# Designs tried in a protein design chat: VHH binders against o75319. Part 300

Target 1, 181 residues: o75319
Amino acid sequence: GNHIPERWKDYLPVGQRMPGTRFIAFKVPLQKSFEKKLAPEECFSPLDLFNKIREQNEELGLIIDLTYTQRYYKPEDLPETVPYLKIFTVGHQVPDDETIFKFKHAVNGFLKENKDNDKLIGVHCTHGLNRTGYLICRYLIDVEGVRPDDAIELFNRCRGHCLERQNYIEDLQNGPIRKNW
Short names: E, the ipSAE of ESMFold2; O, the ipSAE of OpenDDE; V2, 0.75 times the mean of E and O plus 0.25 times the DockQ between their complexes.

## First folded at step 21 (VHH)

Design li2 (framework vhh_4orz_3; at its last look DockQ between E and O 0.87; V2 from the best seeds 0.85)
Fold by ESMFold2, look of step 21:
Structure li2 (fold): chain B 181 residues (1-181), chain A 120 residues (1-120)
Amino acid sequence: as target 1 above (181 residues)
Amino acid sequence: EVQLVESGGGLVQAGGSLRLFCAASGFTFSHYAMAWLRQAPGKRREWVALITSGDRTDYADSVKDRFTISRDNAKNTVSLQMNSLKPEDTAIYFCAARMFPYMNTQYDYWGQGTQVTVSS
C-alpha cells in the first residue's frame, strides 16, 4: 500500500549542501498518492524537493536513490533533465562492497561529466539519514581521505539529524578503508 | 585573511637534500588537504605531493621515494622533505589547500612560492 514510511514525518525533508562537496541529502519524496494521509505542511513530493533545492540557490544534476523499493515515486515524476540512478541498498546492515563501489562509481562519473558546472548530487534512502549518511561518509573517508569523525560531523550538521545506527557509525569509525574506487 | 607562506627554498647541488615548509593561517587547517605543486620555467604547474585532512599521502611518480610530505596540525604547517635532488626538480614550489582533493577541481588557497634550484 501507500502507507507513510515509519517515522518519515520526524525528519527534515531536505538538508543543506555539504560545504566543499557536491552532496545534498534528503528523505524520500512521496508521490501524490501518499498525500491523502498527510497534512499540507507534511507533504514532500518530487516537485517540493526541486522547489526546496531552488530556494537554496542550488540545482540537482543527479539523484541517487538508495531505497530497496520502487513504491515511493517513479523516475517519471522527476524532470527529464535530471539523471536518476537507483542503487538497491539493504537496510539495517552495513552496505556491502559492491554497493559501496556502485556509489563511488556513480559519484566519480558525475564529477567527470559535471566538471564545468556546480550542480549537486542528491542522495536519499527512506529517511535520508542512515544509508545515505553511511555512503556519503564512506566516500569522503575512502576517496577524499577525511577523518571518520570529521565526515560524520559534517554530514550530521548539514542533514540536520545525527546518524542513528550504531553499526554504521562503528564501521565508519573503526572499519577498514575500502580501496574499491 | 588566509595566508600560505612557503620557506626553505634555495640553491642546492644535485644529489642533495632540502626541506620546504608552508605556514598556514586564517582557516581551519586540520579540515584541509594540503598539496605541493611546482612550476619550472616555461612549463605548466604540476602536482608533486598531497596530504589529506586525514593524513593520507600521495606523490607524483617523478618524486616518489625521494620526497616526503608531512603535516603538523598543532603548528599549522606542511613540509616537503626533498632528497636525492635532480636538476629537473628545479622549479618554484607552491603550497596549496583545498578541502577535498578529488572532488574539488580547484585549490582555494595558494602560497606565493619558493624557488628551488638544483645545480649539476
Scores: ipSAE 0.790, ipTM 0.901, lowest interface PAE 0.6, mean pLDDT 93
Fold by OpenDDE, look of step 21:
Order: C-alpha cells, then sequence, then structure tokens
Structure li2 (fold): chain B 181 residues (1-181), chain A 120 residues (1-120)
C-alpha cells in the first residue's frame, strides 16, 4: 500500500503560483510511511509541502486532491486551518462534466469566501501535472475566457513540467466549453 | 512602462454613433482581458463591456445590443463601437485591463478616460 507512485520522483514537488490566479500545483505529498522507500532529498511530505509554500512567501487556503486513492496521506496530516477537498478523478481520461463542475464550484466557492486574503488553492493529483493541469486550464478557459494555448502555456511554465496527455490537450484546445453553473 | 490611452470620444446627438479606441503598451496585451467602464457625473463608475483574452465578450444590460467590444492583438488595441447612443450614455469612458476578469475584482491597468457626451 505504500509503494512510491510510478515516475513520482521525476516531477518537481511544488510549482509556482500562476500569476494573476490563486492556483498552485504540486505533486502528491507522501505520508511518513513512504519515507523509508525514499532518499532524504526525495522525501516530500505534507509538512514539506507547507514549508515549500512558505519558501515562496505564499500560504495555502485550500487543497484540492484529485487522486483516485487515499493511500498517499491523510487529511489529518494537514493543518486544521487549511480545508481539504477530495475530488476522486480517474487518471488518463478526460474528467467528466461532473468532475469539472465540482472543481469549478470548489474554486468559485473559495474565491467567494477568501476575498479578504491572498491564500492559494493548492491542486494536486499524483504528479500534479495532467489531471491537475487539465482542470486548472479547463477553469481558465471556461470561466475566465482564456485562449486554450495560453492557459496551457501558463500552467506548464508555472508547474515546471508540460502537460503530457494528448487527449487532455486536445480536449482543452478543441473540446466544448463545459457549463459553469 | 504600462500605458492605456483612450481616444474617439466627443459630442454626438442622441441616436448617433461613436467608436472608442484604447491603445495599450508596456505589457503582454494578448494575455489580458480588456474592459470598458464609464462614470457619469455624480454617479459611480460602472462596468460597460468586457472582452477576454480568448475573445469572449460580455456587456452590461444597459448597453447590450447597442455596444460592441472588440480587440486587435496585432495592434494592441481594444475598441468600443457605440450605436444608438442615448443621453444617459454620457460619461467618461475608461479602458482597463486585467488578466483574469472573473477571478479578480481589481484591474491591473487603467487609462485616463475619454469624454462621451450625448445630447438630446
Amino acid sequence: as target 1 above (181 residues)
Amino acid sequence: EVQLVESGGGLVQAGGSLRLFCAASGFTFSHYAMAWLRQAPGKRREWVALITSGDRTDYADSVKDRFTISRDNAKNTVSLQMNSLKPEDTAIYFCAARMFPYMNTQYDYWGQGTQVTVSS
């Protein structure tokens, strides 16, 4: 149950805040039980996540977990002051309309409730790249009216890795707009 | 240095038309949503029209079907075609920019404004 996800070590643990947004993407932090399988410099725990965020002079206000498992860490591993939202999202396939809507609703709710601060929405899947990138870009395209290529470029630049899944990219570039309400 | 410069304002009779322009410089124009806002004497500033970086448009109800916002990324300009003008359209019109028009409540950049006067 505590095997390291495939290729997990290949990705930067935390991206950069996407300028003009409240989004920051990161790979899934792993609870203590995973540490024995990692070199010290490879470890990335919930605690490490928050330390890295602070190093960027930022603060998390919400964590959206898109992984399709609960084995990586527990919500109890997070500070009580940071709400945790699980949106089970199947990998490798374009998220369905319900998943997209849940994500949009969560983001909009956060923005509405956090107008008085500059806290970030931390989004992650396993690698914090494909599912994470798709949903963030989907939001920017559908809600903010951003050109798809610009959304993708912005995410890739800030995450430090490029979206890899062609079906995600194709859907973002040429797929229909999903409802916002 | 960032700059937004409005032009095209003036005096026009009711039922007439004007076309406003805003020339932008000093930032990556194509990444920004552009908006027109207006402020009439003694009234609060109000949003008029928006065009996103992806060319989606939105309008205030009071100007819908009369005003058209458009942009030219090659020229770093945004325009507002105003038809069927009414005296109540009299105001200083401002061009403003922000990258994400719905996530943020504040505009990043503002023009100085151009006067539009519609006589009855």
Scores: ipSAE 0.884, ipTM 0.938, lowest interface PAE 0.5, mean pLDDT 96
ESMFold2 (binder alone), look of step 21: mean pLDDT 86; pTM 0.878

Design li3 (framework vhh_4orz_3; at its last look DockQ between E and O 0.91; V2 from the best seeds 0.84)
Fold by ESMFold2, look of step 21:
Structure li3 (fold): chain B 181 residues (1-181), chain A 120 residues (1-120)
Amino acid sequence: as target 1 above (181 residues)
Amino acid sequence: EVQLVESGGGLVQAGGSLRLFCAASGFTFSHYAMAWLRQAPGKRREWVALITSGDRTDYADSVKDRFTISRDNAKNTVSLQMNSLKPEDTAIYFCAARQFPYMNPQYDYWGQGTQVTVSS
């Protein structure tokens, strides 16, 4: 239905580009039917997403949607020139190796196809924080060889909110490097 | 303002060893991946070795098992230990930096290079 996701109003709609990367994180945009329950300043639609990205002088080249539903918005609500990929990501536990691989594969494919531009990969789950932050940080750690605490700090600062789930943070800090990429 | 300054180059006999150093200043060294590249006369510049900000290393096949890259974040230095040197290793060796080696297409900073000459 039209139910606003729990705590969704508490999060900044869109973060900042993570410097030196192609990543930007955002919370799930909500289609017009949800706006009856929102004050004007609380609205964050698919169109609002693109306007906020343009305001930063950036351009999206891929959206990775980590949710399992299309009730929030549909791919049809996005501009035709922006590729969209859904990767179902279980939310209560550290994402499994299959999910991590799919994310890394999507990022690496994008980088190859977009080596001649500077477009961004926009990543979201419901809140654009825990699942989103975990997978972005997992990429930075496993693929780019970044220290875990540096990856987490960079994500937190650019998202504008700190990662909240301790099991995710623990796995990033102390778990094994995954070479599934 | 940003500087990468290589040192330690010189003339060495084939089979010998040499250690290069790169001193960095003007940026947050510990957040950068560091690399060595080399350019022989009349040749294209080629990648030699990489050490990520998290201390993971990688090497070009031609130098694997002979060269070792390392870094010292307290001194803002990266080094390249070069063993079992061959005449083909003769080149100007450059230190370079970028934050994310697989995501960044270009290096942000370059040194001016140090000459290594390996005699047969």
Scores: ipSAE 0.741, ipTM 0.879, lowest interface PAE 0.7, mean pLDDT 92
Fold by OpenDDE, look of step 21:
Structure li3 (fold): chain B 181 residues (1-181), chain A 120 residues (1-120)
Amino acid sequence: as target 1 above (181 residues)
Amino acid sequence: EVQLVESGGGLVQAGGSLRLFCAASGFTFSHYAMAWLRQAPGKRREWVALITSGDRTDYADSVKDRFTISRDNAKNTVSLQMNSLKPEDTAIYFCAARQFPYMNPQYDYWGQGTQVTVSS
């Protein structure tokens, strides 16, 4: 249905680019049908997403959607020039190795194909926080060799909200490195 | 102002050892991966060693098991212990910094280099 996700209004629509990376996190944009249930200032549509990104003088080159539903917006709501990738990711639990691998593969593919530009990888789940933060941090830790606490701090700072799920944080800090291949 | 200053280079006989140092300033050192690269006369610059901000290390095959890269975040330094040196290790060695060593194609900062000469 068209019910607003729980606590969706509590999160900033769009974070900031993570300096030195191509990542930007945001909460899920909602298609027009959701606007009836929102105050004008609460609305955040796919169009609004792109406007906010533009306001930051950035450009999206890829959107990775980690939500476990397709009810929020349609890929057709996005510009044709911006690839859309769905990685169904269950909430609240640490993503499995397959999900992690899919994410890494997508990021690596994008980087390989976008060496000549500075377009961003937009990543979102429902709130653009926990699942999104975990996978971005997992990438930085596993692929870039970043210290877990530094990755988490960087993400939190840029997203404007801190990772909330202790199991995600614990796995990032103390869990094993996941396969990159 | 960002600075990377290499030291420790010199002349050494084959089989000998040298330890290179790179002192960094002007940026948040602990957030950056540090690398050593080298350029021999008439040859292209080649990557030698890398240490990530999380202290993971990687080496070129040609120096693996002979060279060791390490860092001291308290002192903002990165070092390269070079053992069992060979004449083919002769080169100018450069210290370089990159915050995310694989995501970005370019190093952010470079040192001026230090000469290492290995005699036969």
Scores: ipSAE 0.878, ipTM 0.934, lowest interface PAE 0.5, mean pLDDT 96
ESMFold2 (binder alone), look of step 21: mean pLDDT 86; pTM 0.874

Design li4 (framework vhh_4orz_3; at its last look DockQ between E and O 0.89; V2 from the best seeds 0.86)
Fold by ESMFold2, look of step 21:
Structure li4 (fold): chain B 181 residues (1-181), chain A 120 residues (1-120)
Amino acid sequence: as target 1 above (181 residues)
Amino acid sequence: EVQLVESGGGLVQAGGSLRLFCAASGFTFSHYAMAWLRQAPGKRREWVALITSGDRTDYADSVKDRFTISRDNAKNTVSLQMNSLKPEDTAIYFCAARMFPHMNPEYDYWGQGTQVTVSS
C-alpha cells in the first residue's frame, strides 16, 4: 500500500536555500496515489516541489534521493531537464564512508557541470532531515572546512527543523573528517 | 559597511621574514573562509593561502612550508607569516573572504592590498 511515512506530515515540505551554498533540502514528495490519504493542504507532490522552488525564485539542477525505495515517486514524475541521482542510504545509522564519498562526488560533479548557473542541488530522504542533514553537514565540514556546530545550525535553520538523531550529531561534532577525493 | 584592511607589508631582504595582517569588519567573520592572494607586476593574481571558517588551512605549492596562515576570531583578524622570502614573492598581497571555498567560485569581499617587496 501507499501508507504515508510516519511523521511525514509534521515536517515542512521544502526548506530554504542554505545561504552561500547550492543546497536545498526537502521531504520526499509523494506521487498522486498517496493523495487519498492527505488533506489538500497536506499534499506535496513532485509538481508541488517544483512550484515551491519556483516561488523562492530558485531552480533545481539536480535531485539527490537518499531513500532505499522508489515507491514514493518515480523519476518519470520529474521534469526531464532535471537530473536525478539515487544514493541508497541506510537509515538510523551514520552513513558509511562509501555513501559519504558518493555524495561528495555527486556534489563536486554538479558544481563543475553547473559552474555557469545558480541552480540548486535538492537533497531528500524520507523526511529531509536526518540523513539529508547529515550528508549536507558532512560535506560542509569535510570539503568546505566548516565548524560542525556552524554546519548543523545552518542546516537546521534553513530546513526549518533540527537534526534529531543523536548518533548523527555526535559523529558530525566529534567524529573523524572523511577523505574527500 | 564591510571592510578588509591589510597591513604589515614592506621591504625585506631575501631570506627574511614578514607578517601580514588583515582586519575585518562589517560581517560575521567567524563564518567566512579567509584567503591571501597576490599579484606580481605584469602577472595574474594568484591564490596563496586559505584558512576555512573551521581553521583548516591550505597553501599554494610555491609557498608551502614557508608561509603560515592563521586567524583570530575574537579580533576578527587573519594573518600570513611569510618566512624564507624570495624575490619571486614580491607582489601586492590581498586579503579576501568567501563562505565556502569549493562551492563559491568568487570572493564576496576584498581588501585594498599591501605591497611586499623582497630584494636580492
Scores: ipSAE 0.825, ipTM 0.917, lowest interface PAE 0.5, mean pLDDT 93
Fold by OpenDDE, look of step 21:
Parts: C-alpha cells; structure tokens; sequence
Structure li4 (fold): chain B 181 residues (1-181), chain A 120 residues (1-120)
C-alpha cells in the first residue's frame, strides 16, 4: 500500500555531505501516490530529493536504496543519468556480511568510475538513519580505518539525527572488521 | 594555517636507526590519516607508511618489519621509527595527511620534507 512509513515525518529529508567523503544520507523519497496523505510541506518526492541536493550545490552520482520494499518509489522516477542500486536490507538487525560486502563493493566501484568528478553517493533506507548509518560507518571503519566513535559522530552530525539502534552502535564499536574483498 | 613540519632526519650508517617526527597544526589532526612518503634522487616519490585515524597501519614492502609508524593525537604528531637502515633508504621523507586514504586519492596537506642519508 501507500501508507506513510512510521515516524517518517520525524526525520530531516536530506542530510549534509559527509566531509572528505562522497556520502550523503537521506530518508526515502515517496512517489506521487503518497502525496495525498501528506501536507505540502511534508512531501518529499524523488524530484524533491534532487532539488534539495542541488540546493546544497551537490550532484548525485549514485543512489543506494537499502529499503526492504519497492513500494516507496520506482527507479523510473529517477533521472536516467543517476544509477540506482537496490540492496535489500532487513531492518532492526545488523546487516549480514553479504549485505556489507555488496555495499562496500558498490561504493568502491563508484569511486573507481567517478574519479574525474565530485558526484555523491546517496544512501537511504526508510528513515535514512539506522541501516544507512550503519553501512556508511561500517565502510569508514573497515575500509578507511576510522575510529568507530568518530565515524558515528561524523554520520550523526551530517545526517542531523543520531543512530538509534543500540545493536548497530554496539557492532560498530566493538564488532569485528568485515571482509573488504 | 595548516602546517606539517618534519624533523629527525640526518646522516646515519647502514644498520643504524633514525626516528622521524612530523608536527601538525591548523587542522583536526585526529580525524586524518597520516602517511610518510619518500623521494630518492632521480626516483619517483614512493609511499612508505600509513596510519589511519583509527590507528591502523600499513607499510610498503620495502620497509615492512623495519619501519614503524605511530601517532600521538594529544601532541598532533606522527612519527616514523626507522631501524636497520639501508643505503637505498636514502631520500627526502615527507609527512602527508588525508582524511580518508581510500576515498581520497590525493593528500590534503604536505610537509616540506626531511633528508635521510644512509651511508654504506
């Protein structure tokens, strides 16, 4: 159906670029069929996403969708010039090694192919917070060698909301490094 | 103003040891990965060692097990302990900084370098 995700309205639509990275996090944009259930100022469509990114003087080069459903919007709602990658990621539980690897591989591939530009990797789940934050932080920790608390702080600051799931935080802080290859 | 200032270089005999230091200022040091690179006469600059903001280390094969990179965030310094030095280690050694060593292909900041000479 087209019911608004729980607490979706509580989160900022789009975060800020994470300094030094190509990452930007946002909550899931909702296709037109959801608009009738929202006040005009609450609407956040794929078009609105791109407008907000442009307002930040940035450009998306890739969208990674971590939601576990396809009901929110269609890839066809996005410009053809922006690749769309779906990584079905179950909510509330720490992503498995395969999911982590898929994310890392996607990011690395993007970086290799986009060395000549400064386009961003847009990452979102439903709220663009917990699953999104975990995987971005996991990348920074595992690949970039960042201290877990620093990665978390950086993400939270840029997203405008703090990671909420203790199991995600605990895994980032104390869990093992996941394979990068 | 950002500054990286190397020190500790000099002349040493083969088999000897030196410890290089790099003092950083003007940026949030603890958020950056630090690296040492070197350039020998007539050769290209080469990467020597890296320490991430999370204190993970990596070394070039040519210096592995002989060199040790470390950092002190309280003092905004990175050091390179060089043991069992060889004549082929002779070079100008540079300190460099970048926040994310994988995502960022270029270093953000560079020192002026310090000369290391290893005699036979």
Amino acid sequence: as target 1 above (181 residues)
Amino acid sequence: EVQLVESGGGLVQAGGSLRLFCAASGFTFSHYAMAWLRQAPGKRREWVALITSGDRTDYADSVKDRFTISRDNAKNTVSLQMNSLKPEDTAIYFCAARMFPHMNPEYDYWGQGTQVTVSS
Scores: ipSAE 0.863, ipTM 0.929, lowest interface PAE 0.5, mean pLDDT 96
ESMFold2 (binder alone), look of step 21: mean pLDDT 86; pTM 0.874

Design li5 (framework vhh_4orz_3; at its last fold request DockQ between E and O 0.93; V2 from the best seeds 0.88)
Fold by ESMFold2, fold request of step 22:
Parts: C-alpha cells; sequence; structure tokens
Structure li5 (fold): chain B 181 residues (1-181), chain A 120 residues (1-120)
C-alpha cells in the first residue's frame, strides 16, 4: 500500500552535494497517492526533488534507487532526460559484494558518460541514510582511497543526518576493502 | 591562499638517488590525494605517482619499484624517494592535489616545480 515509510518524516528530504564529488543523497520521494497522509509541508514528491536540486543550482544526471520495492514512485514520474537505475539492496544487513560491485560500476559508467558536465548522481534508499550512506562511503573508501572516518564524516555532514546502523559503520571502519573491477 | 612548494631537486648521476619534498598550506591536506607529475623539455606533463588521503599508493609503470611516494599529515608534506635514477627521469617535477583521483580528472592545486637532472 500507501503507508508512509516508518520514520520517513524524521529526515530532511534532500542533502547537499558532497564537495568534490558527484553525489547527492535524499530520502525516497513519494508519489501523489501518499500525500493524503501528509501535511502540505511534509510532502516530498519526485517533482519536489527536482525543484530542491534546482534550488541548490545543481542538476541530476542519474538517480540510483536502492529500495527493494517500486511502491513509492514509478520511473515514469521522472523526466525522461534523467537516467534511472534500480539496485535492489536488502535492508538491515551490510550490502553483499554483488550489490557493491553494481553500485561501483554504475558510478564509473556515469563518470565516463558525464565527463563534460557537472551533473550529479542522486542516491536514495527509503530514508536516504543507511544503505545510501554505506554505498557512497564504500565507493569513496574502495575506489578513491579515502579514510573510512573521513568518508563517513563527509556523508553525515552533507546528508544532514548521521549514519545510524552500527553494523554498516563497523563494516566501513573495520571491514575488508572490496574489489573494484 | 593555497600553496604547494616543491624542493629537493638537483643534479645527480645515473644510478643515484634523490628525495623530493612538497610542502602544502592553505587547505585541509589530510583530505586530499597528492600526486607527483613530471615534464621533460618539449614533452607533455606525465603522471608519476599518487598517494590517496587514505595512504594508498600507485605508480606509473616507468618508475614502479624505483620511486616511493609518502606523506606526513602532521607536517603537511608529501615526498618522492627516487632511486636508480636514469637520464630519462630528467624533468621538472610537480606536486599536485585533488580530493578524489578517480572522480576528479583535473587537479585543484599545483606547485611550481623543482628540476631534477640525471647525468649519464
Amino acid sequence: as target 1 above (181 residues)
Amino acid sequence: EVQLVESGGGLVQAGGSLRLFCAASGFTFSHYAMAWLRQAPGKRREWVALITSGDRTDYADSVKDRFTISRDNAKNTVSLQMNSLKPEDTAIYFCAARQFPHMNPEYDYWGQGTQVTVSS
């Protein structure tokens, strides 16, 4: 159904661009059918997402949807000019190597295809925090060679919320480097 | 104001060693990947070595096993130990910085360079 995701209202809709990167994180936008359970100021639709990105003087060039469902909005609700990629990411556990590889491959492909512009990769799960933060930080650590604590700090500051799931934080800090290619 | 200042260049005989230093200021050094590049007269600037903000390193094939890049975040310096030098290593060596080597194709900051001359 059209049940508002648990705790979804507690999170800022859209973060800030992570400086020096092409990433911006946000919570899942909700299609119109969800709005009957929301006050007007609580609404965050696909259109609202794009308006907020434009307000930051940014432009999305790819949306990576990490949710395990299609009930929140449909890709048809997005402009045809913005590629959409679903990477099914199971919640509550550290993403497996296949999921991490798919994310890295998507980022690498985006960078090659968008080398002549400054468009952003928008990444979201349900809350735009734990799975989203994990995969962005995993990329920064494994591919860019960033220290785990520096990656986590950058994500937290730009998202506007700290990563919450301890198993994700522990894996980023102490877990193995995953293969990139 | 951001500055990268190279030092330690000079004249050395083939087979010898030299250590270059780059002093950084005006930015959060520990968050930046650092690189050495070099340019011989009349040639394009080429990448030599990389050290990420997390201390992972990589090298051009032409210098692998002869050169070692390292960093000291307490002193805001990066160094390049150059062993078994060849006349082909003769160049101006530049220190450069960017945050994310894979995601950022261009460097944000450059030093003015230090000359290394290897005599046969």
Scores: ipSAE 0.826, ipTM 0.912, lowest interface PAE 0.5, mean pLDDT 94
Fold by OpenDDE, fold request of step 22:
Structure li5 (fold): chain B 181 residues (1-181), chain A 120 residues (1-120)
Amino acid sequence: as target 1 above (181 residues)
Amino acid sequence: EVQLVESGGGLVQAGGSLRLFCAASGFTFSHYAMAWLRQAPGKRREWVALITSGDRTDYADSVKDRFTISRDNAKNTVSLQMNSLKPEDTAIYFCAARQFPHMNPEYDYWGQGTQVTVSS
């Protein structure tokens, strides 16, 4: 349906590029059918996403969609030039090893294929915060060897919102490193 | 101004030990992975050791179990303890910094290098 996700309006539509990385997080864009339920200033469509990214003088090279539904927008709503990857990720629980691996694999693949450019990996879940933040931080921790608190701080700062889920935070801080391959 | 300044190089006999230091300034040291690289005469620069911002370490096979990389964020220093040195370890050793070793393969900052010579 066209129900606006709970608390969706509470979050900034697009974060900032995480310095030193190719990551940018954003909340889920909503297709046109949702616009009738939103004030004009609340609207955030796939088109708006790209416009906002461009306003930051950035370019998306990949979109990783972590939502557990397909009702928000269609891949066809995206430019054909930007690959779209769906990784169905259950909310509220720490992503499983398979999900983590899929994410890492996607990121690594992107990096290998995009060495000659500075395009960004756009990552979103519903709010572009918890699932998104966890997986990005998990990558930084596991792959980049970043201190968990530093990863979390960096993500929070760039997203403009802090990770909210304690189980995610705890897993990032104290959980085991997941295999990178 | 960003600076990486290596020290501790010198002449050592085979089997000896040497400790290199790199003093960093001008950037948020604790957020960067630090690496040591070396370049021997007539050879390409090669990676020697890495320590991530989270203190994870990695070593080239050629130096594994002989070299130890460590960092002191309070002093903005990274060190390389080199034991059981071999003539093949003779090279200019460079300190380098990059925030994310995997995502950013290029180093952001480089030192000028310090000469290490191991005699037979």
Scores: ipSAE 0.887, ipTM 0.939, lowest interface PAE 0.5, mean pLDDT 96
ESMFold2, look of step 21: ipSAE 0.805; ipTM 0.910
ESMFold2 (binder alone), look of step 21: mean pLDDT 86; pTM 0.874
OpenDDE, look of step 21: ipSAE 0.875; ipTM 0.933
ESMFold2, fold request of step 22: ipSAE 0.815, 0.821; ipTM 0.912, 0.914
ESMFold2 (binder alone), fold request of step 22: mean pLDDT 87, 87, 87; pTM 0.877, 0.877, 0.879
OpenDDE, fold request of step 22: ipSAE 0.886, 0.886; ipTM 0.939, 0.939

Design nu1 (framework vhh_4orz_3; at its last look DockQ between E and O 0.91; V2 from the best seeds 0.84)
Fold by ESMFold2, look of step 21:
Parts: C-alpha cells; structure tokens; sequence
Structure nu1 (fold): chain B 181 residues (1-181), chain A 120 residues (1-120)
C-alpha cells in the first residue's frame, strides 16, 4: 500500500530545462496518500512539481507520463489545467518502435502547436532517468540530429543524474537511428 | 523568394570587436527562429548562437559571455555582437532561419556567409 518506489528518494525531484530544447525531466510526483511515509523535505507532490517549475521561471505546456501504472498520481491532482499524455513504457528493455513513435509524434505535435510560446514538455517515468532519458535522447538523435554522446551529456547534466541502464546507453550510442513518426 | 544576407564581416585584431548583421526577406520573420553558425577552414560547420521567436537565446560554450545575439522584428534583422575576438573565432559566419522553436535540427534558409578573420 502506497509503497515509495525503490531509490525514489535518492533522485532530485526536477531537473533543469535542457538548453536548446523544450524538455524538462522529473521523477514521478507522488499524490498526498504517499506522504505519510515521507519526511517533509522528501515530499514531491504534483503541487510541488508546479512550484519548482515556476521557481525556474518556466511553464509546463504538456506532461508526458511514461510510467506503466496509474497509482502514483492522477491528472486531476495537477494544480493547473495542463495537457497530459500517458505513454505506457515497459521498463528495463529498450522501448519498441511503437512507443518511440508515440513519443516523437507527441513531441512534434506539441512543438508545432507551441511555436509562439516558450512552454516546456515535462517528461517523467518513475525516477525521471532511464526511460525518460532514453526517449528524450532518442528524439534528439533521430529527429533533431544530435550526436548520441552530446544528447546523453545534455540530459545527464540537466537532469542532475546520469543514465544508469546500460542497455539504454548502448542502444543510444550504437543502435540504429529510427526514422519514424 | 527567401533571402538572408549577412554583412559586417572583416579583419580585426585579437581582442577586438565586430558586429554582424543578417537582413531577412521573403518570409514572416517574427515566426522564425534565427541562428548564427560558423565554419573555419578544414572544419565542420558549428552552431554559435540561437534566438527563438520569443527571444530566448542560447550560445555555444566557446562564445558564451563574448557574443550576443539579438533580433529586430520591425527591421527583419538579426545581429551578432562579437567581443573579445580570438584567432580561433576566424570563420565564415552564416545566418540561418527555421520555422521551428528549437535549436537543433535542420534549418530552412541559409545566407551566403560573411568572412570574419581575427589576426594575432
């Protein structure tokens, strides 16, 4: 019941805007029912997410939730009306082409609609690291033409934590470029 | 017909300054992100500075705090103020534009370039 995800406390709640992009990554916010098991300084709620984004003088325009579950928070828990998209992304293996396509399609759609503002795409999985970093980097590599090592370095620096899963890192560095929508 | 025309290049001593201009025509300038890129002899073209439609700017680490990009939507111009110039800044500088809000990826339009040469 309301188990805090393994090692979730060890990660910074919210990263920094990735320069040159519209991305910001964060770990999954936890709804109020989880807070009984957290010290006040450990809490990271949907409200805390929005407060931290405003602290950076930024604004979210879309949240892409990559978790494979609905138990951490509901879109209704968000303090503002922000477009929300769930892309169920299986953990521990490189996402399949369908998942990668859905992510690219969502990002491109957002960027096209938001050319005249500066709003961010918030992306998270459970820790805001491996699945999140993989898909952001996959987008930057395939769609934006960023070199794999540059994409990984940018993500790691702005997230404040390095990608950890070797299969993801290997696929980004040495795997095929995916030309899909 | 879309045109981007750079000007302001030239020869300057190390430590000096230059201001580059890019005059744009043939598209809705305020709807395009603008960038400066450069290519030194024998080197690949590299990004230098970027300015989004909303005015957010980004700079390559090698020029940060020395170069300033700005845009004037009323005059359809982008400028690059280059201070504290170094010999390694020697390159052909290109103005580029795209109808997309992010730095990376391809650009839709390119100028012919203007030479900047920094002597020691």
Amino acid sequence: as target 1 above (181 residues)
Amino acid sequence: EVQLVESGGGLVQAGGSLRLFCAASGFTFSSYAMAWLRQAPGKRREWVAFIATVGRTYYADSVKDRFTISRDNAKNTVSLQMNSLKPEDTAIYFCAAKDWPTLYGSYDYWGQGTQVTVSS
Scores: ipSAE 0.760, ipTM 0.885, lowest interface PAE 0.7, mean pLDDT 92
Fold by OpenDDE, look of step 21:
Structure nu1 (fold): chain B 181 residues (1-181), chain A 120 residues (1-120)
Amino acid sequence: as target 1 above (181 residues)
Amino acid sequence: EVQLVESGGGLVQAGGSLRLFCAASGFTFSSYAMAWLRQAPGKRREWVAFIATVGRTYYADSVKDRFTISRDNAKNTVSLQMNSLKPEDTAIYFCAAKDWPTLYGSYDYWGQGTQVTVSS
């Protein structure tokens, strides 16, 4: 259906580029059919996403969609020049090793192919916070060797919201390193 | 053979300036991100400045607004302009190359380092 996700309005539409990385997090953009349920200033469509990214003088090179539904927008709503990757990720629970691996693999592949540009990996779940933050931080920790607290702080600061799920935070801080490749 | 050769280090008084250079050879320089790291006596090596292949730069908070990293792909060089130097900037400075577009993680190639000493 076209119901607005719970608490969706509470989160900034788009974060900032994470310095030193190619990541930017945002909440899920909603297709036009959702607009009738939103005030004009609350609307955040795929088009709005790209406009906001441009306003930051950035460019998306990949979108990773971590939502567990396809009702929010269609890949066809995105420019053809920006690849779209769906990784169905269940909310509220720590992503499984397969999900983590898929994410890492996708990121790694992008980075290998995009060394000659500065395009960003746009990552979103519903709110662009918990699942998104976990997987980005997991990548930074496992692959880039960033300290867990530093990764979390960096993500929180750039997203403009802090990771909320204690199980995610705990796993990032104290959980095992997952296989990278 | 891959080589990174640092130069420009030395003794300078607090408030002074130095410019470090790193000459690279043996690999496709333009395809690598470059960085400067430093290691002070008894301390861990720390990242100082980073420049991506596309020219985006990042700096450690401790050196922000004082240091400037730049690269010349035509000459296969990376430089670090260090202004307003402080005694705490005293360290061996290393040039490093990374075949990866991110600031974080390990580097592929390292120079031998150049000593920078800032006296009070």
Scores: ipSAE 0.881, ipTM 0.930, lowest interface PAE 0.5, mean pLDDT 96
ESMFold2 (binder alone), look of step 21: mean pLDDT 86; pTM 0.869

